VHH binders against RCC1 domain-containing protein 1 (RCCD1). Designs and how they scored, part 11

Target 1, 376 residues: RCC1 domain-containing protein 1 (RCCD1), of Homo sapiens (Human) (a6ned2)
Amino acid sequence: MAEERPGAWFGFGFCGFGQELGSGRGRQVHSPSPLRAGVDICRVSASWSYTAFVTRGGRLELSGSASGAAGRCKDAWASEGLLAVLRAGPGPEALLQVWAAESALRGEPLWAQNVVPEAEGEDDPAGEAQAGRLPLLPCARAYVSPRAPFYRPLAPELRARQLELGAEHALLLDAAGQVFSWGGGRHGQLGHGTLEAELEPRLLEALQGLVMAEVAAGGWHSVCVSETGDIYIWGWNESGQLALPTRNLAEDGETVAREATELNEDGSQVKRTGGAEDGAPAPFIAVQPFPALLDLPMGSDAVKASCGSRHTAVVTRTGELYTWGWGKYGQLGHEDTTSLDRPRRVEYFVDKQLQVKAVTCGPWNTYVYAVEKGKS

## First folded at step 17 (VHH)

Design r1 (from j3 with S99A)
Fold by ESMFold2, look of step 19:
Structure r1 (fold): chain B 376 residues (1-376), chain A 124 residues (1-124)
Amino acid sequence: as target 1 above (376 residues)
Amino acid sequence: EVQLVESGGGLVQPGGSLRLSCAASGFTFSSYAMSWVRQAPGKGLEWIGRIYTSGSTSYNPSLKSLVTISRDNSKNTLYLQMNSLRAEDTATYYCAREAYTDSSGYSDYGMDVWGQGTTVTVSS
């Protein structure tokens, strides 16, 4: 009989507030390092200055600018100012709490409400946001927001399966594999071909006829992955987070969050580059307001995605991890601080004979769950 | 080259005051919210406060009574006034550029440029 080994978590990127990323209390980690050996972590949720870890035993632990712990926790979701926690209540119902992040779970929460728990489901070692995981509430009829009102109802006909919050927008994946977006849109992060905000969930018509299996929201960009492993990506690209052509940051000392001045026929923003060989600059894309198909090297199929503020990570069907975007804290995991506008495989996991099973990005760091490959 | 350079650190007596400066270059200073962050030896970073492009400020509640942040966009300079200093305020003080300010004026999205820091030592 074959023996299955448990997996391990790895971290890389920014940790300057003391967030645990493998080995360190340094400011940043450039290569994946194992973290919390021997601890059965089932949820990792990171903000800019702190990270929440939840174990299968129900322990919640904060690392970084806030350092506290609590028991009987089923799930946690971190934003910079607020921490949402789903805890066991006095009865059979769960208790949704919203805490000021600085409180470190001491004193009383800012807000609390009993919610009807699902009868099925356990914490997933992968730590992914899916139906029944925060910020989507277990009933799939509401989500938690980092700004009041904290409880945000969803129309029942949306049939939400997954919900992800970016800095200014939301993505919702429904049970039929359709994607909706709403919130701020000035960086094209809603995917509707305009830069207009949307107050209510709006279906991404450009994806009609496709069945999506996964969504991810970054600071100002969006990703979804189809059931067949195709990646669709849109939004802000000033740091290469869409894996579309962009100029490097050193060439332009300006704020890279520029409004579109010109649009391609697919609705993407065009800016000048200094590198074209024909005397006219080759185009690069600062904003992509429609979903763009992204191919990974060698045609690899994607199964999971996660986004930070300015970077993107994708797990393939065969357990590889690809990252791209802003890398100045080492959050791409390539042993350097180079930013990329193309997908690159994180070689650490290949070199260690590990299969990546899950990824969750904080705004400026990356957490990865991986298991040993089978013997050969 | 995008650059932030802090100055004004040094040795001070307990109860004293200091004003730190941060000179910015290589980017449009007035378009960014800016923060001060400190790091005591052997400890992690501690956020002090932020000043928005409007000139409004937001502070770490534990430090609010001790510090005042201001900016002079005509000189591309960020300031930190510290009063009633104590030994626990001994740290390296960094200025940092906020990575983004949204259309609502919110800027708490992290930082993408740091200075080298200036050291403040509070001892008798």
Scores: ipSAE 0.745, ipTM 0.897, lowest interface PAE 1.0, mean pLDDT 84
Fold by OpenDDE, look of step 19:
Formats: sequence, C-alpha cells, structure tokens
Structure r1 (fold): chain B 376 residues (1-376), chain A 124 residues (1-124)
Amino acid sequence: as target 1 above (376 residues)
Amino acid sequence: EVQLVESGGGLVQPGGSLRLSCAASGFTFSSYAMSWVRQAPGKGLEWIGRIYTSGSTSYNPSLKSLVTISRDNSKNTLYLQMNSLRAEDTATYYCAREAYTDSSGYSDYGMDVWGQGTTVTVSS
C-alpha cells in the first residue's frame, strides 16, 4: 500500500467574502496559498461567495458568505443559493440534505431523502470517491439541481459515473466512458454542433468511439479528458476559456501594448510599424459547438479537469497544473490578473516541488490538492 | 454603459433607519437578480441579501431582521431598507448585478457589475 503522502489543499482567486484561500486579507489571491494546515480535507466545493470543505473525519465547514458546520458528512456540493450535503445515516443508508446556502446549516433542510450508497468505489489519490460525487447521487439514478425541483431523476440505462453542472447545462459521463449533455445550448456548450437546447441527455456523437475518463463543466463551456490523456473542449470562448484565440484578449493586448509605447525623450512616437504582413487576422473563435482537441504544452497528458465560470484548469499525469481563461481575480494562479487564451503552467507547484493530484474550480477561484514529490 | 449608482447613505444615529437606493442603467434591470453587499472599514465583503427577478428575496441570516430589499423595475431602482441601525452597521454599501440570471431569477456566477458604493455611518 503506497503510503499516501500527506497532501495539502491550496486556493487562489476571488475571496472577497472571506472564502478560505489562505491567510490573505485581500479580496483576491493571485498565487496558490495553502489552506489551514492540519485539516484533512477530502472534498472541496466552491460557489461564488462561499466554499464548502469536507474533512475525512466527516466534518463539513463553510467559509465565506455562508457559515456553519455539520458532522457525519460524506460529501457536499455548493451552489450560490443551495448547499447539498450527503450525510451518513445511522445505518448503511445515507441522507441527502438540501439546504439554503444562507441557512448556515441551521434549522430544517429545504429537502431531504434517504439514499442507498453504492459500494465505495476506489478513492482517488485525493481521497475523493470518483463514483457518486455530488451533484450525482450515490445510486446514480438522480442528481441534485440548484434549481427546483432539486431532485432530478436519471435514466438507469445511462449508468452515470460522473455528472457536472454548468450554468445551464449538464455533462454526464457514463460507465463506458461516453459523454452525454443536455440543457441550454446557446453557447455551444452541449457539443452537438448546434446552439439548440436539449431537454434530455444526448450522446456526444463527436466523441463516439473514444473513452473518456472525466468531464468538467464551466459556466458555458465543457471539457472532457480521455483515458489516453487527450483534452476535448467546447462551448463559449469569450475569455479564452477554450484555449482558443479570442477577440477580447487581443484587444486588451493591443491597448497594453499601446500604453507601453515608451515616449522617447524627444517626443517622437516611434511607430513601430510592425509590418502587418497581410496574414489574414487569425480567426477569433467565440463559440466552439463541437469538441475540439486541445494540446497541452510539451504534449502532456491530462488526467483531471475542472472549470470555473470562464476559466479552465487541467492536471497532467506528471502532476502539473495548467490554467487558462479569465484571470481577473487571480483564479489562474500566475501571480497576476491576466486572462489567457492558452494553457499556462502554474509554476508555484513546480517551484515548491509539489505534485498536483486534484483540482476543483469555483466560479472565480481555484482549489488544488497537491503532495510533495517523492525524493527519487 | 452598464452602471449602478447607490445613494441615500449618510450619518444616522443608533436605532435609526435608512433607505438606500441603487439606480441601474445600461441594461435590462428587470432581467437580473440584484444584491446588496457591504464592507465595513478594515473588513471583508458581507453579503446582505438578494432579490430575484421574480421579486422573491434571500437574506443573510444575521441581517434578516434588520433589512428589507425591494425593487421597482419601472424605475430601474433597487432599494435597501435598514432599521434599528447599530454602530456595527457602519460600512460602505454596494449594489451589485448578478452576472448570470436564468429564467428562474437564479444566479450562481457572481456579481459582475458594482456601484461605487454609498457610505453609512452609524454614530451617536
């Protein structure tokens, strides 16, 4: 049994409401900051204004705009208005509770149901059960929605393994590694080549024949990682969250480049006539309605992915973290607030000789689980 | 241009009441959930409450008894009524637009537009 190296959670990005992203007093953290030392966190779920932490001991703690704590918790899923909590029952059954986020876990839940947990699948290296993670219920026959009705049934035939929710869409990974999507499609986030909504789970035909290992859903974009480590990404690219060229970043770059025109002492504007070679302006992609293959730098294989509202994070097989997209609040972890339309490695973990094992994005922040690299 | 402008702040005595207003422009006000947030000196942001597109409201439990949020869509204005003010309520108060509001009035992706804030000082 490889002695599980003690790991730690890190956070960066927006923390204006006091979300735990480390010891910083600011509204945002631009570099990975370790969370409270000594707390064995096994699950992190972040909404915009608060974060839910579940410890291996079964303690749930809320940080940010929502406060509170609960015991006997196995899992939690946080949305801005709704907190789903999976609690251990007195027997083999688990209790799913849905709370108003602002309730501080006091009073009565908005909704509760007994669920029969399926056999504990192999815990991921971060101690997160891959199978049956909220919002997917343990029996994989339903999921929790942040919108009423809170309980959404799933067809048993889907054999759901993972479910991720975007702003208006859902991604489902089944036991065979097939990907389904449904919901709103106006940003191409469903991946069916149309902008139409799908009311029911529809198989992504473009990924047919490929075996996916993980799915992630952002605000209006989607990501899947194949078993071979390939990244497929589709949907909205307003902020470069697809790692495709975006108009918004090109304009910001030109404005910064114009301000950096050093006024030479003699007042002569050296118009660097950058020779506009007549190259057709590289096409900006606003919407990608089909899964596009994304290559990471150096041909790295991906193993994990998570999406915020407009940013994407990927963990490689070697334990490196790449982030891209909207970076206004430092949620990309590059010690700045720049947005990126290309994958950039978060150097903090490399410099600290940490191996990233897991990543979970909130809308405007990122949480990472990392372990010390073994001394070879 | 999308803009929010808070007003109504000022000096108030302990136990007093104050009504803040937030004028919205440059967007379809009725299509967005709106929130009030405050920041006391040297403290972080504190969420006060939200009003959905439906007119339903949600409040911070710690402030629920002291505040009422309302909206007038015809005037593109958000309101915050505060009663029984205390020294601890001294803060800059911000109105904010929810970034993404669905058809149900729900938003889960932050506040993308903020006003400049209005300062409330509770002092004897």
Scores: ipSAE 0.684, ipTM 0.871, lowest interface PAE 0.8, mean pLDDT 88
Fold by OpenDDE, fold request of step 23:
Structure r1 (fold): chain B 376 residues (1-376), chain A 124 residues (1-124)
Amino acid sequence: as target 1 above (376 residues)
Amino acid sequence: EVQLVESGGGLVQPGGSLRLSCAASGFTFSSYAMSWVRQAPGKGLEWIGRIYTSGSTSYNPSLKSLVTISRDNSKNTLYLQMNSLRAEDTATYYCAREAYTDSSGYSDYGMDVWGQGTTVTVSS
């Protein structure tokens, strides 16, 4: 097993409440910045106003609007109003604690329950039953909801492997690589071709026959990554978070172009005759209610995905990070605050010869785990 | 136009009380959770508290005893009552709309509209 080179976490985007995104002082970090050195972070979960960091040593630390620390933590999941913490028990049992975010890790939790991991069935020789990450409980029979009731049961038949929560919807990946969604669908985020809500997990028929490896849920959009590295994306495209043409960005571009042209009223009208190839302006897509296949530049294969409120991040097999969507707070990592309706590679990691291994998005920020590229 | 306008700031003596107001316009005020945030000079943003559409409130524990948030939907106004003010409470106070507040009055996706802020100075 090639000794995984020690990596580091990086952050960028909104940090107005003091969320740790790196060494930068300010409300925003527009370029990837390394988090504090020497902390072996294994899990990052970011809400809008605070971030939870879990170390391999089992320490949980909160940064931002919520503060505090705790030990014996296996996992944590942060939402604006609720912090879920999985605590190690004295035995194989884990203790799930649900905290009010504002008083997290102080006093008594709002709710707590013992969780027994399902015995790894003897038959899966590939023993890395990746214990479901919060908000999916280790037993895969329930998940934590940020809204009461906090405990949400799942049918055992779903065999949930991963669960991601958007603002109004849930996206579930089962053991077979099938994708289910339920909840609100008004922005097409369920992927069923309708805008209707689904009260129960519904299989995404459009993805039948495909094996998904990863799911991600943003505010009102959804992403799947297949085992082959294909990206499927659907839902709301208000800010280009689907990497599809959006009206809002076109209007912003025209406004900036107009303002730039007004400033150049010194006489040289460089008419950039951009050859209007008569291509009918690609129709703006506000909502994509079916999974759309998204191609990354150069045909890169995706392996990981994460979504913020209105942005998307994808890690390629080669360890590159692509981001797109809403960029107002620098959460795309391109040293600017521009929103994008196309995938753009975050050059920071390339320039630093870093291989990105993981990405996790908060609503308005992005965290990235990267390792140094081995000198071939 | 969606707008928030804070008022009521000023100079207050230590131990004094102050009530801030935030007038909302351009949107259905009653449909959004609202928050108060402050920023002391040279410091980051500090969340004070939130009021949900239901009227339920959540507070920063450090400030819970000192502040009360209320709303009057008929007036499209958010309030922050502050008591026993200290020098450390000197800050610019902002009201903010919670983005994408759901039907339950919950929001997890940030404050999308901010006022210009009102400055509170606590000084003897």
Scores: ipSAE 0.769, ipTM 0.905, lowest interface PAE 0.7, mean pLDDT 90

Design r1 (from j3 with S99A)
Fold by ESMFold2, fold request of step 23:
Structure r1 (fold): chain B 376 residues (1-376), chain A 124 residues (1-124)
Amino acid sequence: as target 1 above (376 residues)
Amino acid sequence: EVQLVESGGGLVQPGGSLRLSCAASGFTFSSYAMSWVRQAPGKGLEWIGRIYTSGSTSYNPSLKSLVTISRDNSKNTLYLQMNSLRAEDTATYYCAREAYTDSSGYSDYGMDVWGQGTTVTVSS
C-alpha cells in the first residue's frame, strides 16, 4: 500500500516587504507557489509586512520587514507591531514573550512571563484535550493582545478552545462549540444583529443549538464553520468578503448606478442599484450584522476557514480551496487580481493533484498547506 | 474613482531638504489614516510613517529623525517633509491609504490604495 507524500506550504498575495510567499521576488504572487520545500512547518502567522514560520523542531524564522530567527519555539503569532512567541522551557512551564516586531528577536522582549498549561486530567479526564494556538494561551485562561495589556485573562467558565483576533474584534470558540464575540462592532463583525461594540465576550445566540468547530476573524468580518460543514459568515461586505452581492463588484452590470440603503429583518443593510427593468432594485449587502448561512458551489462541506483583511478562504472536506473577496494583490490565488463576491475554487491545487489541508490568511496574502492525492 | 497623486520628487544634494505632496481624490480624505512608504532601487518596501485622522503621527524608528508627516484636510493633501537627506534615502516614495485604523492608531491590515510614487535622488 502506498502512502501519501508529505505535505508542503504554498503562498500567494502581497509580499512587497520581502515576505516569502513562493519562489522568486516581487510585490505580489498571483498563483500558489511552493515555499520552504523540505521544511516541516507547523505554524504560519502573517501580518501586513512580515511572516513568522515555526517548525516542529522548534525553529522560528521571520521573513519580510523583519528577518530574525530563534530556537525552542512552540508557537508564534504575528501582528504588525508585535510578535508573540511561546518558548519551550527546561520544565513543564512555557515562556510567553512579546517582542516589538522591528526588533527581529534581538535584544530584550517588551514583556515575558512564565505560563503554565492546565493539567490534562483536570478539565478533560478522557485525555482528549487539544491545545489551542496563539493568541489563545495553552492554559486557555488568557490570550495575547497586540495592545497592552498584552496578557488578557478569560473567565474559566468560558472553557475556550480557539480564539481569533480581527482588526477590531475577537471571536472565541468554547469547548461546547459555542461562539462568543467582543470588541468593535461598527461593521457588524460581532454578529449580534446590531452595530454596538461589546467590552466583554458575548454569546452569539443565533448559533445556539449548533456545534461550531472553527472560527476565523478578518479585518471587519467573521466566519465560523459547524461540525457538519456549514459556513456562517457576517460583518462587512464592501469588498465581497462575505460572498454576498456587493455594488463595488457589480460595475460591469447593466443596471443604472443608484443606491438606497435598507435593513433586512435580520438587521443586515441592503443597498439597491436603481433602474432595474422590473422597477425593483437589485439587492446589494454592505453589512451583515447577523450570522448568514453560506452555500459553497455544489453544496460542498467546509472544514477550515481563514480570513484576511478583506478576503475569505475555506477548505472543503474533499480538499478543495475556495476564496473570495478583495483580490487586488493576488491573494485569491486565481492568477489575476480580480475581486469576487462569490466563492471560486483555486484551480492550481486541482491541476496539481493536491488536497488542501489547511489555510492561513495574512491581511493581504494567503498561505496553504496541501498534500499529494493518494493513489486508489 | 479613488486616487492618490504624488509630487515634489527630484534631485537633491546630501544634507538637503525636500517636501513631498500627495493629492487625494474620490474619497473622504479626513476619514482615513494615511502612510508614506518608500522603495530604494533593488530593495523591498520600507514603511516611513503614518498620520491618523486625529493628526497624531507614528514613525518607523529608523527614520524618525529624518521625516515629518502632516496633512491638510481642507486641501485633501498629505505631506512628507524630509531633512538632512543622505544618499541612502534615494528611493521612490509612495503615499498610501490605510485600510483599517482605529483612533488609537494601531493597524495590522496595511494599505488598500497607493499613489504612483515620486522619485527622490540624493547625490552630489
Scores: ipSAE 0.654, ipTM 0.854, lowest interface PAE 1.4, mean pLDDT 84
Fold by ESMFold2, look of step 21:
Structure r1 (fold): chain B 376 residues (1-376), chain A 124 residues (1-124)
Amino acid sequence: as target 1 above (376 residues)
Amino acid sequence: EVQLVESGGGLVQPGGSLRLSCAASGFTFSSYAMSWVRQAPGKGLEWIGRIYTSGSTSYNPSLKSLVTISRDNSKNTLYLQMNSLRAEDTATYYCAREAYTDSSGYSDYGMDVWGQGTTVTVSS
């Protein structure tokens, strides 16, 4: 009795360790490739070298540098060093496990703790019936970290609804649609206008008055999407992952021009190199430490976002997928390895008459859930 | 330009030893963790190990007894020492730059620069 519509998952980008993105041809897939036909996947969580798939029937399966399977799984969250798994126990309690990624699901976990599933409305002051997603625990009072201590408490007054971990930082979306960030900030990924680290969750004041519906954290960048479909993005932009002008998309250091740095009104650093079309220095933004509004082509509204290490993916209300940033493994899905500092629609889904419903990025790949147009 | 060039591959008999080198240029080598990765013919990539900016190392448990990674920051060179080589160690060996510089954050995020590899053939 599946509740989800008929659809399929697709993957593209890096798969060099044997991840099930492609049919095992080489290191990367440049166009979306269908995955696991006939399997009702409800969670995809990918790391650099492996991907975890969870079905609605509770099967967890690993693909890539890590292998193995387990039953009774409610959720999984993959990082390169560690795999977090939420498993159903024999009673009402669930079991949170943290595994070393290279030996995941074999022998003993590094750490395990019984957790009480939060009843709808019991300890949720907002009263909404929403199940949490790892790394946020179902109780919304803690999250799992891939480094010890694995159990990380959150103040109950935060009323967390979503939590996402980047390489060095965390984003938290609360029940009121406010965004908090903490962790490393040296690349502007915290969004507070400085490059200072934050030890504790700190409210993004620049977003006050707006209601956010989604957050996503990448390697050193951050994204959120408002309830009205606006995208706010901040952090590192050396690969174009913010869809802001970037110095040079040639990542291997060819043709280096002088840089000249100045600050914009919003605190971002503007840098210039030679090679502008009219002979003037071409402006670019290396770091954006405040949230910046990003418009998609044709005024499309965003509903979902996900980030990899250096790329960003967004799903629109009409089921289109836009990607931008570092693309050298094909993780942008445009049938090439071009990096972009502007949003570009992934034409595969349009050409196949598919509507994209969900996206989740691994660090260097992209997984997408899509349904046939005309079925809903 | 950013560049990694492996060398030292070749034909070696089973039980032999070999040291591979990787020359780095175009970036601040001492600021990056570095990895060795190999690919046997017809197989996927296999991570061998990494060396952090601190000089500490982390290895694939299946290969830990066979390999030692070191670096010389004054020469911008990464090394892989391999001992007691077997036919199954026949592969192309790549050096790669870790995408993030020696972080104490939540997770490590892959490699963004690769060499073109050096081949090692172990046969008798």
Scores: ipSAE 0.681, ipTM 0.869, lowest interface PAE 1.2, mean pLDDT 84
Fold by ESMFold2, look of step 22:
Order: structure tokens, then C-alpha cells, then sequence
Structure r1 (fold): chain B 376 residues (1-376), chain A 124 residues (1-124)
């Protein structure tokens, strides 16, 4: 069958605790490296020190500071302190388990609860966005938090189809393509034009009238992608993770961002009023508290996004991967440790005749699924 | 500019003790959680423990009885006290700055600044 193309996962960035990224003894991989040859991986979820891999056959394996394996797994979500696992049982209900990361999959979980599995509709357009993605539970009526209480209900009227957690905030995409945010806002990561925290989901009014298809949350920044391929990005920019001008980078992104992280650390460079993309000249943007439209080179349209702690990755409609932000562990995939405040295509995939289909960032690394280009 | 410099490593007999120091400069030391991490020759990194801005500590459970982490914010210095050392504790010891502290005081989001390390050798 001509439509079946071979695919593989690739990894790059930090791997100092022994995470599988194709690295030897080093702390980091600077160029994409193939992972787990011959394994049909359907989910990668990475934290700072370990990565969880789930196969289509239901095998979960951990790599890095945590080790272990389990069967009958439908999904996994890794945070540094906790691993969430969704397991299938012999009955119709699934089992949500939360494990301490240091002893994950050995002994007993910290907490477990039966949950009703979501029935996937073949005619439901939203089903494509919600399938198998913790921390949102399959019923879309709750999500998993890395801190107790681990089970967090969501109001049914939100009709969530995707939920992503940053370091201290949450983004929710609903069935209508609206975006909500809540949690900590001190770095503008909620996108409401203020730095105030929000205890409950709050609609991003700046995006009203647009239909979003994807959300991603990083350390202190946020991204969403519209159904027409536009990127909106907001939050901290101390490392160039918004692809907006930073204090110490040239406009073309050729310089190392050696001072950008330091200046943003004390908050003295907050530019929420003067840094908006409104056509007025500004030397740099430290914080962007409203969604800003981001254009990729050559007008490419985005379809997927993922964020690490201080970097951003997007996949285009034509299967290209662009990365930007902090790159000192090689998590941008450009064969160096250069940080960027502008999108740059990861040339490895173009050079290998590969079409990128998915990206998942850990806090300081990047995992990519790509297939061989076929005739269309 | 931002710099971490470890010192205090050396040769120690089994059962001995060492105190390692890490001098910080170029940033507001008291605003960051800090960690110690070690790497035995030919092996990956092993996290030892963290000290928060509050002065509270969190340790790798397998090393908790061996180590004590402290800080002196007035001297911009991080310390690692190690006792009852064994040959398996031979490693290069690094101090590292935690990348984030969230609004609730947690700091476990990875590290963005490293020292060059100090080597500890415990005789076999």
C-alpha cells in the first residue's frame, strides 16, 4: 500500500541522566538521532531527567533517572516528580495511576482511580485532538496534576479536547477552538494582558473569532496554532522562546544568547506595554502578556506545536520542523548549542528526505516523529 | 559572567569526610534553588540533592544518609558535606543552578548553569 510510509522517532537535547537520545556518555545530543529501532512508539513524554515511551501494543518503558516497564498502558505523562499512567483493564474502565518518579513502576502507585474510557466517535471532528493525551483524561471531565490533589475536575460545559501544563499554568483548548488559561501569570504566560494569576479557567478574549487547533505550554510561555496555520505566542522571552527580539540577540538570530537569560531572571526587563507587536519601535521584548502573531520563514503554515522550558518547536503543513529559544543543550537540533530568537528550520529532516509528523518537547530536549517522503 | 566554581575535592580514604564548596557570582544567588550533582567516570549524572531559597533541602533517597547540603547567602556559597565515603563515591561533583522556582516555592524544572566540577577520589 502506497500510503503506508515508514516512520521513526528522533531525539535531541539534554540526556545527561541516561535518557535515550542516541547519546554516548555525554549530557546532550545536538543533532536528531533515531530512537528505539523496530519499536512502534505512539507516545513520548519527557521530563528533565527521564523519558516515558509507550508503544501501540501497550508497553510502557522509562529511560533515564527512572527505570521500569509496564504492560497494558494506553498513555503516560511524565513530570519530574511524578509519572501518570493510564492502563487498560480486562473490563471497560481504565485505571489512572500516579507514581513517584524515583520508584515509578516498582511496587505500588502513590494513587490510583478507575476512570470511564472515552468512546471515540468516528464522525466527531474533535476526536482527532483528544485521543490518548494525558494530562487530560479520556472523558475530558478531569485532568491529572503533578501535585495533589492529582485528579482535577473540569466543568463539563468547557468541553475540553486538549490540555497542556506549563511550569505553573494550564492551557485548555475546547471543542469550539477557544483557548482558556489559568494558574500562575507572573511572566505573562496566561495571555490576558496582566501578570495576575487566575484560579479558574479564563477565556483568552484576544483570540475570539479565531478557531485554534493546538495548544502548547512551556516553562513560562504559551503557544497556540489556528486551524489556518497561524501561530500565537505569549509569556516570557528571556531566552528567545517567543521568537521575539531579546536584549542580546541580533534581529537575524546569529548571535549566542549569553546574557538574555540573566537579564530576564530578576524581572527588571518587563516590557509588556512597550513590547507589544503594534508597529511601534522597541529594542526588545522581555514579557509578552498578550498573544502575538508569529510568522514562520517563507510564510509556512504551522499545524503542531510543542514547548520545553525555554524553547519552542512547530511542525508545518509540509512536514518541516522549526525550533527556537534556548539551545545550550542542543535541543534546537541545529548541530550546535546556539540559542535563537527567530524560527530556524531543522535541516536534518530535509537532508534525510523526511517529513515531520509530530513533535514532543521535554523541558530541555525535543522528540520528533518523522516519515520518509513519499510520492503524492 | 554567571559563574559557579566548585572546590574542596581531593583524595580521601574510605570512611573519611569532605566538605565541598561552590562559589557563585554574576546573579542573585539567594533567589535560586541550587543542586549538587555527581558523575562517576564513564557513567551518567546522578542528582545528589537540592537546597531551596527557603533553606529547606531535598535529597536523592539513596544518598540521604551520606550528604548534607547548606548555603550561605551572605557569601554566595553552596556547600556539600559528605561523610563515611566509600569507593563508589568517587566522582566529579558539580554544583548547578535550578532553572525555575514557581510561585508555590517548588524548584524541580531542571538546571541552566553548571560549574566545571571538583573531583573526589576515594581509595579502593
Amino acid sequence: as target 1 above (376 residues)
Amino acid sequence: EVQLVESGGGLVQPGGSLRLSCAASGFTFSSYAMSWVRQAPGKGLEWIGRIYTSGSTSYNPSLKSLVTISRDNSKNTLYLQMNSLRAEDTATYYCAREAYTDSSGYSDYGMDVWGQGTTVTVSS
Scores: ipSAE 0.723, ipTM 0.886, lowest interface PAE 1.1, mean pLDDT 84

